# Designs tried in a protein design chat: VHH binders against a4qp31r305to451. Part 4

Target 1, 147 residues: a4qp31r305to451
Amino acid sequence: PPGSRLVLMSQVCKQTLAKDSEKLNDVNIKLHRCSEAFIYLLSPLWSVTLDKCRNSTLVLGPVRTSVHIQSCENVRVVCVAGRLTIGGSFNCTIHSLTPTRPLLLPGNASLTLGPFHTQYPTLEDHMASAGLAVVPNLWNQPLLFGV

## First folded at step 18 (VHH)

Design u1
Fold by ESMFold2, fold request of step 21:
Structure u1 (fold): chain B 147 residues (1-147), chain A 126 residues (1-126)
Amino acid sequence: as target 1 above (147 residues)
Amino acid sequence: QVQLQESGGGLVQPGSSLRLSCAASGFTFSQEWMHWVRQAPGKGPEWVSSISGRGGITTYADSVKGRFSISRDNPSKTLYLQMNSLRPEDSAVYYCARTYEITFHGSKYKTTFDVRGQGTQVTVSS
């Protein structure tokens, strides 16, 4: 069933990791303690959590439900997601397309948001087929909680 | 040097249409996302729309969705904004930009975009 599996990617360090396999379709991804890494997960995903990652760049295929970024430092994330939540993170940049208001939890400093801006060969086809090219992007209307 | 030049603005009545153009040079236009940003007097810059380098992905602010259409012509390095059903609140100087970001420091924030052109004035008079 979609969203029933979890893939944990822990301590990916000083490398470039690129996956576009259909085996990642509709999978929950957790990236934990990754550092100095470039990570490309170019498949439709169910959810993504980044926890305690630093000095890294993540480029994600469409995330059907949520992206949660917590306790990260100097991380760049590019995603399309149903929901976006960020907490406890420093000097992070998130370029997103999301139809819900991003949730900014306590503990963030120097957090930069921008509109989704990335290209890979199949991305535009996926976005167009889902009708997302004409839906509102609420990346710029965050909700601040506990701040 | 990167150059962006906006044109096509004017003074129009509510319900009118306008098409804005942005001529680009000094970078590989077809490989970059482009944005329209507008700024009314006394207000901060407001993101309006974005388009992917190939033109296949377009996004819009809530306030303009269904009325505005962004497009591009890569051979001529030109970005467009078709504005239909114009309202008085659409009055602003319109800029095209290669970047637009909001940086948060606690509850305060700063918007930034790379201003390279003079913009083009759109005024919608009731």
Scores: ipSAE 0.440, ipTM 0.753, lowest interface PAE 2.3, mean pLDDT 86
Fold by ESMFold2, look of step 18:
Structure u1 (fold): chain B 147 residues (1-147), chain A 126 residues (1-126)
Amino acid sequence: as target 1 above (147 residues)
Amino acid sequence: QVQLQESGGGLVQPGSSLRLSCAASGFTFSQEWMHWVRQAPGKGPEWVSSISGRGGITTYADSVKGRFSISRDNPSKTLYLQMNSLRPEDSAVYYCARTYEITFHGSKYKTTFDVRGQGTQVTVSS
């Protein structure tokens, strides 16, 4: 059933990982303590959590539910997502397409937001599969919690 | 060198339409997302709209949804903004850009975009 599986990627270091397999369709992804990595997960995903990642770049296929970024440093994220939440993160850049206001929790410093800017051949099909086709983009209307 | 040249602005009445153009050179136009950004006197730059390199994905600020339409012609390396039902609050200098970002430091923020052209003035007089 969609959204029932979890894929954990822990301590991915100094490498490039690129996947576009249908086996990633509708899975929950957790990236934990990755460093100096370039990670491309170009499938429609259920959810993504980045925790304690450093000096890395992530390009995600459309994420049906949420992308949560916590305690990251010098990380670049490119995503289409239903919801976006960032907390405790320093010098991070997120280019997104999201129909809900990004939630900026306490503890961020030097956080940069921009509009989604990536394309790959099946992107529009993946957006439709995630229920995110033809949605508004609220990337520039964050809710700043606790500031 | 990257060059962007905006045109098509003017002085119009509320409810009017205008079509802005942006001629691009010095980069692979069809492979890049493009953006429209506007700036009114005494205000910071405001993101208006974005379009994917192939033109299949368009996004808009909520203040212009349903009134503005972004498009591109990749053979002629030209970006467009069709502006309908213009309002006095749409008055600004309009720029096309390859980047637009907002950087937050606590509750304070700074907006940046890749200013390459002189912009085109849109004035909607009441």
Scores: ipSAE 0.600, ipTM 0.844, lowest interface PAE 1.4, mean pLDDT 90
Fold by OpenDDE, fold request of step 21:
Structure u1 (fold): chain B 147 residues (1-147), chain A 126 residues (1-126)
Amino acid sequence: as target 1 above (147 residues)
Amino acid sequence: QVQLQESGGGLVQPGSSLRLSCAASGFTFSQEWMHWVRQAPGKGPEWVSSISGRGGITTYADSVKGRFSISRDNPSKTLYLQMNSLRPEDSAVYYCARTYEITFHGSKYKTTFDVRGQGTQVTVSS
């Protein structure tokens, strides 16, 4: 069922990874220790987690549930997501469309937020499919937790 | 080169309507989300609205929901902001932007634009 699969991408380094496939639909993505990578996952996803990634750019299709960024450095994330959480991250930039307030966990520094801005041909269809086409964007209303 | 140019601002009374325009050039307009941001005197820039490349997705700040409407005409590379039921607190310089960011440095924050115009002044006063 949707959200039952997990795809682990570990140690993607110094490369560009671009995927636009139905195989990614409603999959949980975990990016672990990626470095100097450009990653494009342009499909409706279930959830995405970035853990200990550095000097990387991530462009995501709509994420039905949550995008979680943890312990990252110099990472740029572009995403539409039901929820956004960021913790322990330094010099990261997140451009998002999220109907819930971004949750900023402890340990962040030099965090940049902005509204979602990336377009690809099937984006709007994907947003509709993910139930995120007609929602508010609270990208600029973060909540601080444990700070 | 990438350019944006806002127009349509003016002095109007509360409750009135105004339509802003933004002419874009130097990039593939339809492949970019566009945003309206405003800055009132003594305040930092405030996000107002966003629209997807094809115009099918729109979002608004709570302060303008139900009153403002963002739209775009990709063939003419023009972004619009229809502002209805204007209030004095809507008074600001309005900018169209391709990107908008807020960087937090402790208790301070900095706003940045990759591309925006000179802005158009909107003044709502009785």
Scores: ipSAE 0.922, ipTM 0.951, lowest interface PAE 0.4, mean pLDDT 95
Fold by OpenDDE, last read:
Structure u1 (fold): chain B 147 residues (1-147), chain A 126 residues (1-126)
Amino acid sequence: as target 1 above (147 residues)
Amino acid sequence: QVQLQESGGGLVQPGSSLRLSCAASGFTFSQEWMHWVRQAPGKGPEWVSSISGRGGITTYADSVKGRFSISRDNPSKTLYLQMNSLRPEDSAVYYCARTYEITFHGSKYKTTFDVRGQGTQVTVSS
């Protein structure tokens, strides 16, 4: 069922990874220790976790539940997501469309937020399928937790 | 060269309407989300609205929901902002932007644009 699968992408380094396969639909994605990478996952996803990634850019299709960024450095994330959480991260930039207030966990420094800005041909259809086509965008209303 | 040029601002009374335009050039307009941002005197820039490349997705700040409407015409590379039921607190310089960012430093913040125009002044006063 949707949200039952996990795809782990570990140590994607110094490369461009672009995927738009239906095999990624409603899958949980975990990126671990990616470095100097450009990663494009242009499908509706269930959840995305970015852990200990550095000097990388991540462009995501709509994420039904949550995008979690943890212990990252110099990472740029572009995403539409139900929820956004960021912790322990430095010099990261997140361009998002999220109907809930971004949750900033302890340990962040030099965070940049902006509204979602990336277009690809099937984006609007993907947003509709993910239930995120008609929602508010609270990208600029973060909540601080334990800071 | 990437360029944006806002127009349509003016002095109006509360409750009135204005329609802003933004002419874009130097990039593939339909492949970019576009945004309206406004800046009132003594305040930092405030995000107002966003629209997807094809125009099917729109979002609004709470302060303008139900009153403002963002749209675009990709063949003419023009972005619009229909502003109804204007209030004095809507008074600001309105900018069209391709990207907009806020960097947080404790209680302070820094705003950046990759490209915007000179803006158009909107003044709502009785």
Scores: ipSAE 0.920, ipTM 0.949, lowest interface PAE 0.4, mean pLDDT 95

Design u2
Fold by ESMFold2, fold request of step 21:
Structure u2 (fold): chain B 147 residues (1-147), chain A 126 residues (1-126)
Amino acid sequence: as target 1 above (147 residues)
Amino acid sequence: QVQLQESGGGLVQPGSSLRLSCAASGFTFSQEWMHWVRQAPGKGPEWVSSISGRGGITTYADSVKGRFSISRDNPSKTLYLQMNSLRPEDSAVYYCARTYEITWHGSKYKTTFDVRGQGTQVTVSS
């Protein structure tokens, strides 16, 4: 069932990982303690959590529910997501298309937000399958909590 | 060298329409998202709209949604902004850009974008 599987990618270091398999469709992804990595997950996903990642770049297929970025440092994230939340993170750059206001939690410093700017051949099909094909982009209207 | 040149601005009355153009050179135009950004005197740059490299995805700021339409012609390397139902608050210098970012430092922020052209002035007044 959609959203029932979890894939944990822990301690991916000094690597480039690229996956676009339908086996990742509607999967929950957790990226934990990745460092100096380039990670491309080009499938429609259910949710994504980045925790304690450093010096890395993440390019995600459309995420149906949420992308959570917590305790990350010098990380670039490119995503289409239903919801975006960032906390405890330093020198991170997030380019997004999201129909909800990004939530900036306490503990962030030097966060850079920009509009989604990536394309790949199946992107629009994946956006449709995730319910995000024709939505507004509120990337520039964050809600700041405890700042 | 990357060059962007904006044109099509002017002095118009409220409710008027204008079509802005942006001529691009020095990069693979069809492979890049493009943006319109506007800046009024004494204010920071404001993101207006974005379009994907192939033109299939467009996004708009809330303040212009339903009134402005972004498009591109990849063979001629030209970006467009159709501006309908213009209002005095739309008055600004309009730029096309390859990037636009907001950086937050606590509760304060700084807006940046890659300024390559002189922009085109749009002035909406009675």
Scores: ipSAE 0.471, ipTM 0.782, lowest interface PAE 2.3, mean pLDDT 89
Fold by OpenDDE, look of step 18:
Structure u2 (fold): chain B 147 residues (1-147), chain A 126 residues (1-126)
Amino acid sequence: as target 1 above (147 residues)
Amino acid sequence: QVQLQESGGGLVQPGSSLRLSCAASGFTFSQEWMHWVRQAPGKGPEWVSSISGRGGITTYADSVKGRFSISRDNPSKTLYLQMNSLRPEDSAVYYCARTYEITWHGSKYKTTFDVRGQGTQVTVSS
C-alpha cells in the first residue's frame, strides 16, 4: 500500500542521480550521508528524510506527507510537501511550497528559506495527484521549537 | 543578460484596482516559477505571490488572498499582478523575481534575489 515501502539511498557521493520512475510513487525516501551529490526524484513521494547529508542539492517531486532535514550541512532542497521539518542543520537552503508552517527544531544555523521555484513537465500533474495543487504556501511562516 | 522589468505602478485611491506587468528576458521564461515581492518603507521585503511555469499553480500571501491575482503570458514572457480592492497597507515597491530567499541570523534576517527588476512604486492613498 502507499507509504509502506522504504527506499534507502546511503552514501551517494560525487554524482548526479535523476529518477522519474513510477517505482518511486508513494514511497518513503531516506537519504543518508550523501555528499557532493545532485539528486532529482521527480515523482509523487510519500515522505522524504535527509540525514547527515553535505554539500548536496535535492530536487523532489511532490511529497504527500513530510520532508525532514536533520543534521545536514550546505544542502539545498527544493520541494512541495505537506509538512517540512528542519533540525540540527547548518547553511542549508530550502525552497518549498508547504500548506503547513515549517517546523524549525533546535540546532539550526544560517538557515535560508524561499518559495518553491522548480518546473518540470509533469510537475502540475504530480501536484494534483498528491493533493497539493490547490493549497496555501506558508514557506515564510516557520515555527521555532526548543530554541 | 537575464533581465526583469516591472511596470504599471502609480498613485491610486483605496478600493481601486491596478495591474502590474513584468517583462522577462535572457532565460527560458516558461521553465521557471515567477514571484511578486513587495517592500514598504521601513519594512523588509514581503512575498506576495507565486506562479508555476505553465501558470496552472498559483499561491498568495494571506494579506492579499481574494484581492490579488497572478498570471503569466509565456509567449510574450510577461508576468502580471492584478491588484483589486487596494488598501493603504499595499503601498510598496513591487518587484518580480525568479527566486527569493530569507536567511535568518539569530534575531536578524537578510533577503536575497538572484534576479529582479528596478521595481514599480504602488501608492494607495486617499
Scores: ipSAE 0.920, ipTM 0.950, lowest interface PAE 0.4, mean pLDDT 96
Fold by OpenDDE, look of step 20:
Structure u2 (fold): chain B 147 residues (1-147), chain A 126 residues (1-126)
Amino acid sequence: as target 1 above (147 residues)
Amino acid sequence: QVQLQESGGGLVQPGSSLRLSCAASGFTFSQEWMHWVRQAPGKGPEWVSSISGRGGITTYADSVKGRFSISRDNPSKTLYLQMNSLRPEDSAVYYCARTYEITWHGSKYKTTFDVRGQGTQVTVSS
């Protein structure tokens, strides 16, 4: 069922990964210790977690549930997501469309937020399938938790 | 070079309408989301609205939702902001931008545009 699978991408370094496979549909993605990577996952996703990634750019298809960024450095994330959480991260930039207030956990420094800005041909269809076609965008209304 | 140029601002009375335009050049307009951002005197820039590359997705700040409408004409590479039911608090310099960012540095924050125009002044006053 949707949200039951986990795809772990660990230690993706110095490379570009571009995927738009149906196999990614409604999958949980975990990116672990990626560095100097350009990662494009242009598919409706269930959830995405970035852990200890650095010097990387991630462009995501719509994420039905949540995008969680933890302990990252110099990471750029572009995403449409139901929820956005960022903690322990430094010099990270997140361009998002999110109907909920981004949750900023402790340990962030030099965090940059912006509105979602990436276009690809099937984006609107993917947003619709992910249930994110018509939502408010609260990217600029973060909640500080424990800060 | 990438360029944006806003126009259409002016002095209007409360309740009136105004239509802003933004002429884009130097990049593939239809492949980019576009944004309107405004800055009132003494305040930081405020995100107003965004539109997807093909115009199918639009989002608005709560402060303008239901009153403002963002649109685009990709063949002419023009971004629009239809502003209805204008209020004094809508008074600001309005910018179109390809990207907009807010960076927090401790107690301070910085706004950044990768590209924007000179802006167009909108003043709503009786």
Scores: ipSAE 0.885, ipTM 0.933, lowest interface PAE 0.5, mean pLDDT 95
Fold by OpenDDE, fold request of step 21:
Structure u2 (fold): chain B 147 residues (1-147), chain A 126 residues (1-126)
Amino acid sequence: as target 1 above (147 residues)
Amino acid sequence: QVQLQESGGGLVQPGSSLRLSCAASGFTFSQEWMHWVRQAPGKGPEWVSSISGRGGITTYADSVKGRFSISRDNPSKTLYLQMNSLRPEDSAVYYCARTYEITWHGSKYKTTFDVRGQGTQVTVSS
């Protein structure tokens, strides 16, 4: 069922990874210790977690539930997501469309937020499929938790 | 070169309407989301609205919801902002932008644009 599958991408380094497969639909993605990577996952996803990634760019299809960024450095994330959480991260830039207030956990420094800005041919269909086509964007209304 | 040029601003009374335009050139317009951002005197830039590349997805700041409408015409590479029921607090220079972001440095913040125009002045006053 949707949200039951986990795909772990660990130590993706110095490479470009681009996927737009139906096999990614409603999958949980875990990116662990990626570095100097350009990662494009242009499908509706269930959840995405970035953990200890550095010097990387991540462009995502719509994420039904949440995008979680933890302990990252110099990472750029472009995403539409139900929820966005960021903690322990330095010099990270997130361009997002999220109907809930981004949650900023402790340990962030030099954080940049902006509205979602990337277009690909099936994006709007994917957003509709993910239930994120007609929602507010609260990208600039973060909540500080424990900060 | 990438260029944006805003127009349509002016001096109007409260409750009136204006329609802003933004002419884009130098990039594949339909492949980019576009945004309206405004800056009032003494304040930092404020995000107003966004629209997807094909125009099917739109979002608005709470302060303008129900009053403003963003749209685009990709063949002419033009972005629009229909502003109805204008209020004095809507007075600002309005910019169209391809990318907009805010960086926080402690108690201070910095806004950046990858590209924007000169802006168009909107003044709402009785």
Scores: ipSAE 0.924, ipTM 0.952, lowest interface PAE 0.4, mean pLDDT 96
Fold by OpenDDE, fold request of step 21:
Formats: structure tokens, C-alpha cells, sequence
Structure u2 (fold): chain B 147 residues (1-147), chain A 126 residues (1-126)
């Protein structure tokens, strides 16, 4: 069922990964210790977690549930997501469209937020499929927890 | 070179309407989301609205929902902001932007634009 599958991408370093396969649909993605990477996952996803990534850029298709960024450094994330959570991260930039207030957990420094800005051919269809085409964008209304 | 140029601002009475335009050049307009941002006197820049590359997705700040409408014409590379039921608090310089972001440093914040125009002044006053 949707959201039951997990794809782990660990230690993706100094490379570009681009995927737009239906096999990614409604999958949970976990990126672990990626470095100097450009990662494009241009499909409707279930959830995405970035853990201990650095000097990397991540461009995502619409994420049905949540994008979680933890312990990252110098990471750029572009995403449409139901929820956005960021903790323990330094010098990270997130451009997002999220109908819920971003949750900023303790340990962040030099955090940059902006509205979602990336276009690819099937993006709007994917947003519709993910139920995120007609929603508010609360990207600039973060909730600070323990900050 | 990438350029944006806003127009259509002016002095109007409360309850009136204005339509702002933004002419874009130097990049593939249809492949970018576009944004309207405004800055009132003594305040920092405030996000107003965003629109997807094809124009099918639009988002608005709560302060303008139901009153403002963002649209675009990709063949002419033009971004629009229809502003209805204008209020004095809508008075600001309005900018169109390709990218807009805010960086927080503790209690302080900094706003950054990758590209924007000179802006167009909107003044709502009786």
C-alpha cells in the first residue's frame, strides 16, 4: 500500500541523481549522509527524510505527508509537502509550498526559507495527484520549538 | 541578462482596484514560478502571492486572499496582480520576483531577491 515502501539512499557523494519513475510513487525516501550531491526525485512521494547531509541540493516532487530535515549542513531543499520539519541544521535553505506551518526544532542556525519556485513538466499534475494543488502556502509562518 | 519590470501602480481610494504588471526577460519565463512581494514604509518585504510556471497553481498571503488574483501570460512573458477592494494597509512598493527568501539569524532576519525590478508604488488613501 502507499507509504509502506522505504527507499534508502545512503552516502550519495559527488554525483547527480535524477529519477522520475513511477516506482517512486508514494514511497518513503531517506537520504543519509549525502555529500556534494544533486538529487532530483520528480515524482509524487509519500515522505522524505534528510539525515546528516551536507553541501547538497535536493529537488522533490510533491510529498504527500512530510519532509524532515535533520542534522544537515549547507543543504538546499526545494519541495511541496504536507508538512515540513527542520532540526539541528546549519546554513540550510528550504524553498517550499506547505499548507501547514513549518516546524523548526532546536539546533538550527542560519536557516533560510522561501516559497517554492521550481517547475518541471508534470509538476502540476503531480501536485494534483498528491492533493497539494489547491492549498495555502504557509512557508513564511514557522513554528519555533525550543529555539 | 535577467530583468523584471513592474508597472501599474498609482494613488487610489479605498475599495478601488488596480492591476499590476511585470514584464520579464532574459530567462525562460514559463519554466519558473513567479512571486509578488511588497514592502510598506518602515516594514520588511512581505510575500503576497505565487504562481506556478503554467499558471495552474496559485497561492496567496492571508492578508490578500479573496481580494488579489495572480496570473500570467507566458507568450508575452508577463506577470499580473489584480488587486481588488484595496485597503490603506495595501500601500507599498510592489515587486515581482523569481526567487524570494528570508534568512533568520536569531531574532534578526534578512530578505534576499535573486532578481526583481524597481518596483511599482501603490498608495491607497482617501
Amino acid sequence: as target 1 above (147 residues)
Amino acid sequence: QVQLQESGGGLVQPGSSLRLSCAASGFTFSQEWMHWVRQAPGKGPEWVSSISGRGGITTYADSVKGRFSISRDNPSKTLYLQMNSLRPEDSAVYYCARTYEITWHGSKYKTTFDVRGQGTQVTVSS
Scores: ipSAE 0.923, ipTM 0.952, lowest interface PAE 0.4, mean pLDDT 96
Fold by ESMFold2, fold request of step 21:
Structure u2 (fold): chain B 147 residues (1-147), chain A 126 residues (1-126)
Amino acid sequence: as target 1 above (147 residues)
Amino acid sequence: QVQLQESGGGLVQPGSSLRLSCAASGFTFSQEWMHWVRQAPGKGPEWVSSISGRGGITTYADSVKGRFSISRDNPSKTLYLQMNSLRPEDSAVYYCARTYEITWHGSKYKTTFDVRGQGTQVTVSS
């Protein structure tokens, strides 16, 4: 069933990882302790968590539910997501399309938000699969929690 | 293929009016905050004005407030700047821009601008 599987990608280091497999469709992804990596997951995803990643670039296909960025340093993320939450992160840049206000939790410093302008041939089909095809973009209207 | 093309500048006398235009293509114009930025010779860029995607919110630099009016026409994908009571210090190349990035440090933030066009020259001189 959609959203029932978890794929853990831990300690992806000093490499480029690119996946567009339908096996990732509607999967929950956790990226843990990745460093000096370029990671492209170009499938419609259910959720994504980045935890303790550093010095890396992540490009995600549309994420139906949420992208959570926790305890990351010097990370660039490009995504379309239903929700976006960032906490405990330093010097990170997130370019996004999201129909809800990004939530900035405590512990962040030097967070940069920008709009999603990336294109690939199946993007529109993937956005439709994730329920995000015709939504407004609120990337620039974050909600600051306790800051 | 994002394009921004400015026009409507000219050589005018102090106290004159000009209307600048910015033709946009290659992006969803009605979803973007749009901005005017100007640059005088030998000076750094200066933010002039901003307008929300639907046009309901406008903001102005103190140096132009009350004299300049930003507007947009979303069907034609065109941004405007009506400049009244022009002064010599308004002389600059004027650029339109989208928002590039916003950086937060606690509750404070700074905005940077995505400038694509060659600009339009406004010169105010006697």
Scores: ipSAE 0.196, ipTM 0.684, lowest interface PAE 4.2, mean pLDDT 88

Design u2
Fold by ESMFold2, fold request of step 21:
Structure u2 (fold): chain B 147 residues (1-147), chain A 126 residues (1-126)
Amino acid sequence: as target 1 above (147 residues)
Amino acid sequence: QVQLQESGGGLVQPGSSLRLSCAASGFTFSQEWMHWVRQAPGKGPEWVSSISGRGGITTYADSVKGRFSISRDNPSKTLYLQMNSLRPEDSAVYYCARTYEITWHGSKYKTTFDVRGQGTQVTVSS
């Protein structure tokens, strides 16, 4: 059932992981305390949370609901997402396609935003599966909360 | 080395159309997203539109959506911007780019993009 499962990826360290399995379709993903990792989750996802990750790169298939990035340092995220929220994070770069204004919470420093710029063969099919096939990109219109 | 050359600008009346071109060399054009960026006098660079390497995905800034159309011809390594229903607010130097980023430090920001061409001037006035 869509959005009913959670996959926790905790303490993934010094690895390159590439997953494009249909088993990840419409799953909630939490990446916790990952470090020095390259993680490619190339399936249509329900939601993604990055928490306390460091020195890592994350490339996501389209995320139907939200991507939350919190307490991260020196991470790069590439995503298509319904919503994007970033807080408490330092020296992070996010390239995104998102139809809502990114929310920048307090505690960020040196936060870089850019437009989505990645492609893979099934990307358009995955965007359609996530309900994001035809949406505007508001990546450059963040809401600055308390800043 | 990477080179980008913009052309097709001009002086036109409001409501007119223009087609901009960008000739690219020095990289695998068909494998990269490309962007249009514009800069008016006294203002910072503004992202306009992006297109995927194969041309299947296009995105637009709200200010131009429905009026501008981005496209590419990979055999000729050329990027295009069809600009319809032009307004005085569209007046700017237009650049094509491979990268465009905004870095935030608190409430302040800096824009960075890889400027490789001279740009092409678009002026919309009565």
Scores: ipSAE 0.359, ipTM 0.731, lowest interface PAE 3.2, mean pLDDT 88
Fold by ESMFold2, look of step 18:
Structure u2 (fold): chain B 147 residues (1-147), chain A 126 residues (1-126)
Amino acid sequence: as target 1 above (147 residues)
Amino acid sequence: QVQLQESGGGLVQPGSSLRLSCAASGFTFSQEWMHWVRQAPGKGPEWVSSISGRGGITTYADSVKGRFSISRDNPSKTLYLQMNSLRPEDSAVYYCARTYEITWHGSKYKTTFDVRGQGTQVTVSS
């Protein structure tokens, strides 16, 4: 069933990882302690959590529910997502398309937000399958807590 | 060298329409997302709209959604902004851009975009 699987990618280091397999469709992804990595997950996903990642770039296919970025440093994320939450993170850049206001939790410093800017051949099909076709983009209207 | 040239602005009354154009050169236009950004005197730059390289995905700031329409013609390397039901608060210099970002440092923020053109003035007088 959609959203029932979890894929943990831990300690991906000093490499480029690119996947677009249908086996990732509607999967929950957790990236943990990735460092100096370029990670492309170009499938429609259920949720994504980045935890304690450093000096990395992530390009995600559309994420149906949420992207949560916690305790990251110098990470770049490009995503279409239902929700975006960022906490405890330093010098991170997120280019997004999200129909809800990004939530900035306590502990952030030097966060950069921008509009979504990635293109790949199946992007629009993936957005439709994730329920995110033809939605507004509220990337520039974050809710700030504890700043 | 990247070049962007905006045109189509003018002085109009509230409720009027205008169509802005942006001529692009010096990069592969069809491969890049493009944005419209506007700046009123004494205010920071404001994101208005974005469009994907092939034109299939468009997004808008809440303040303009339903009134403005972004489009592009890749053969002529031209970006457009159709502005309908114009209001005095839409008055600004309008730029097309390849980038636009907002960086927060605590409660303070800074905006950054790559200014390549002169912009085109839109003035909506009441």
Scores: ipSAE 0.543, ipTM 0.798, lowest interface PAE 1.8, mean pLDDT 89

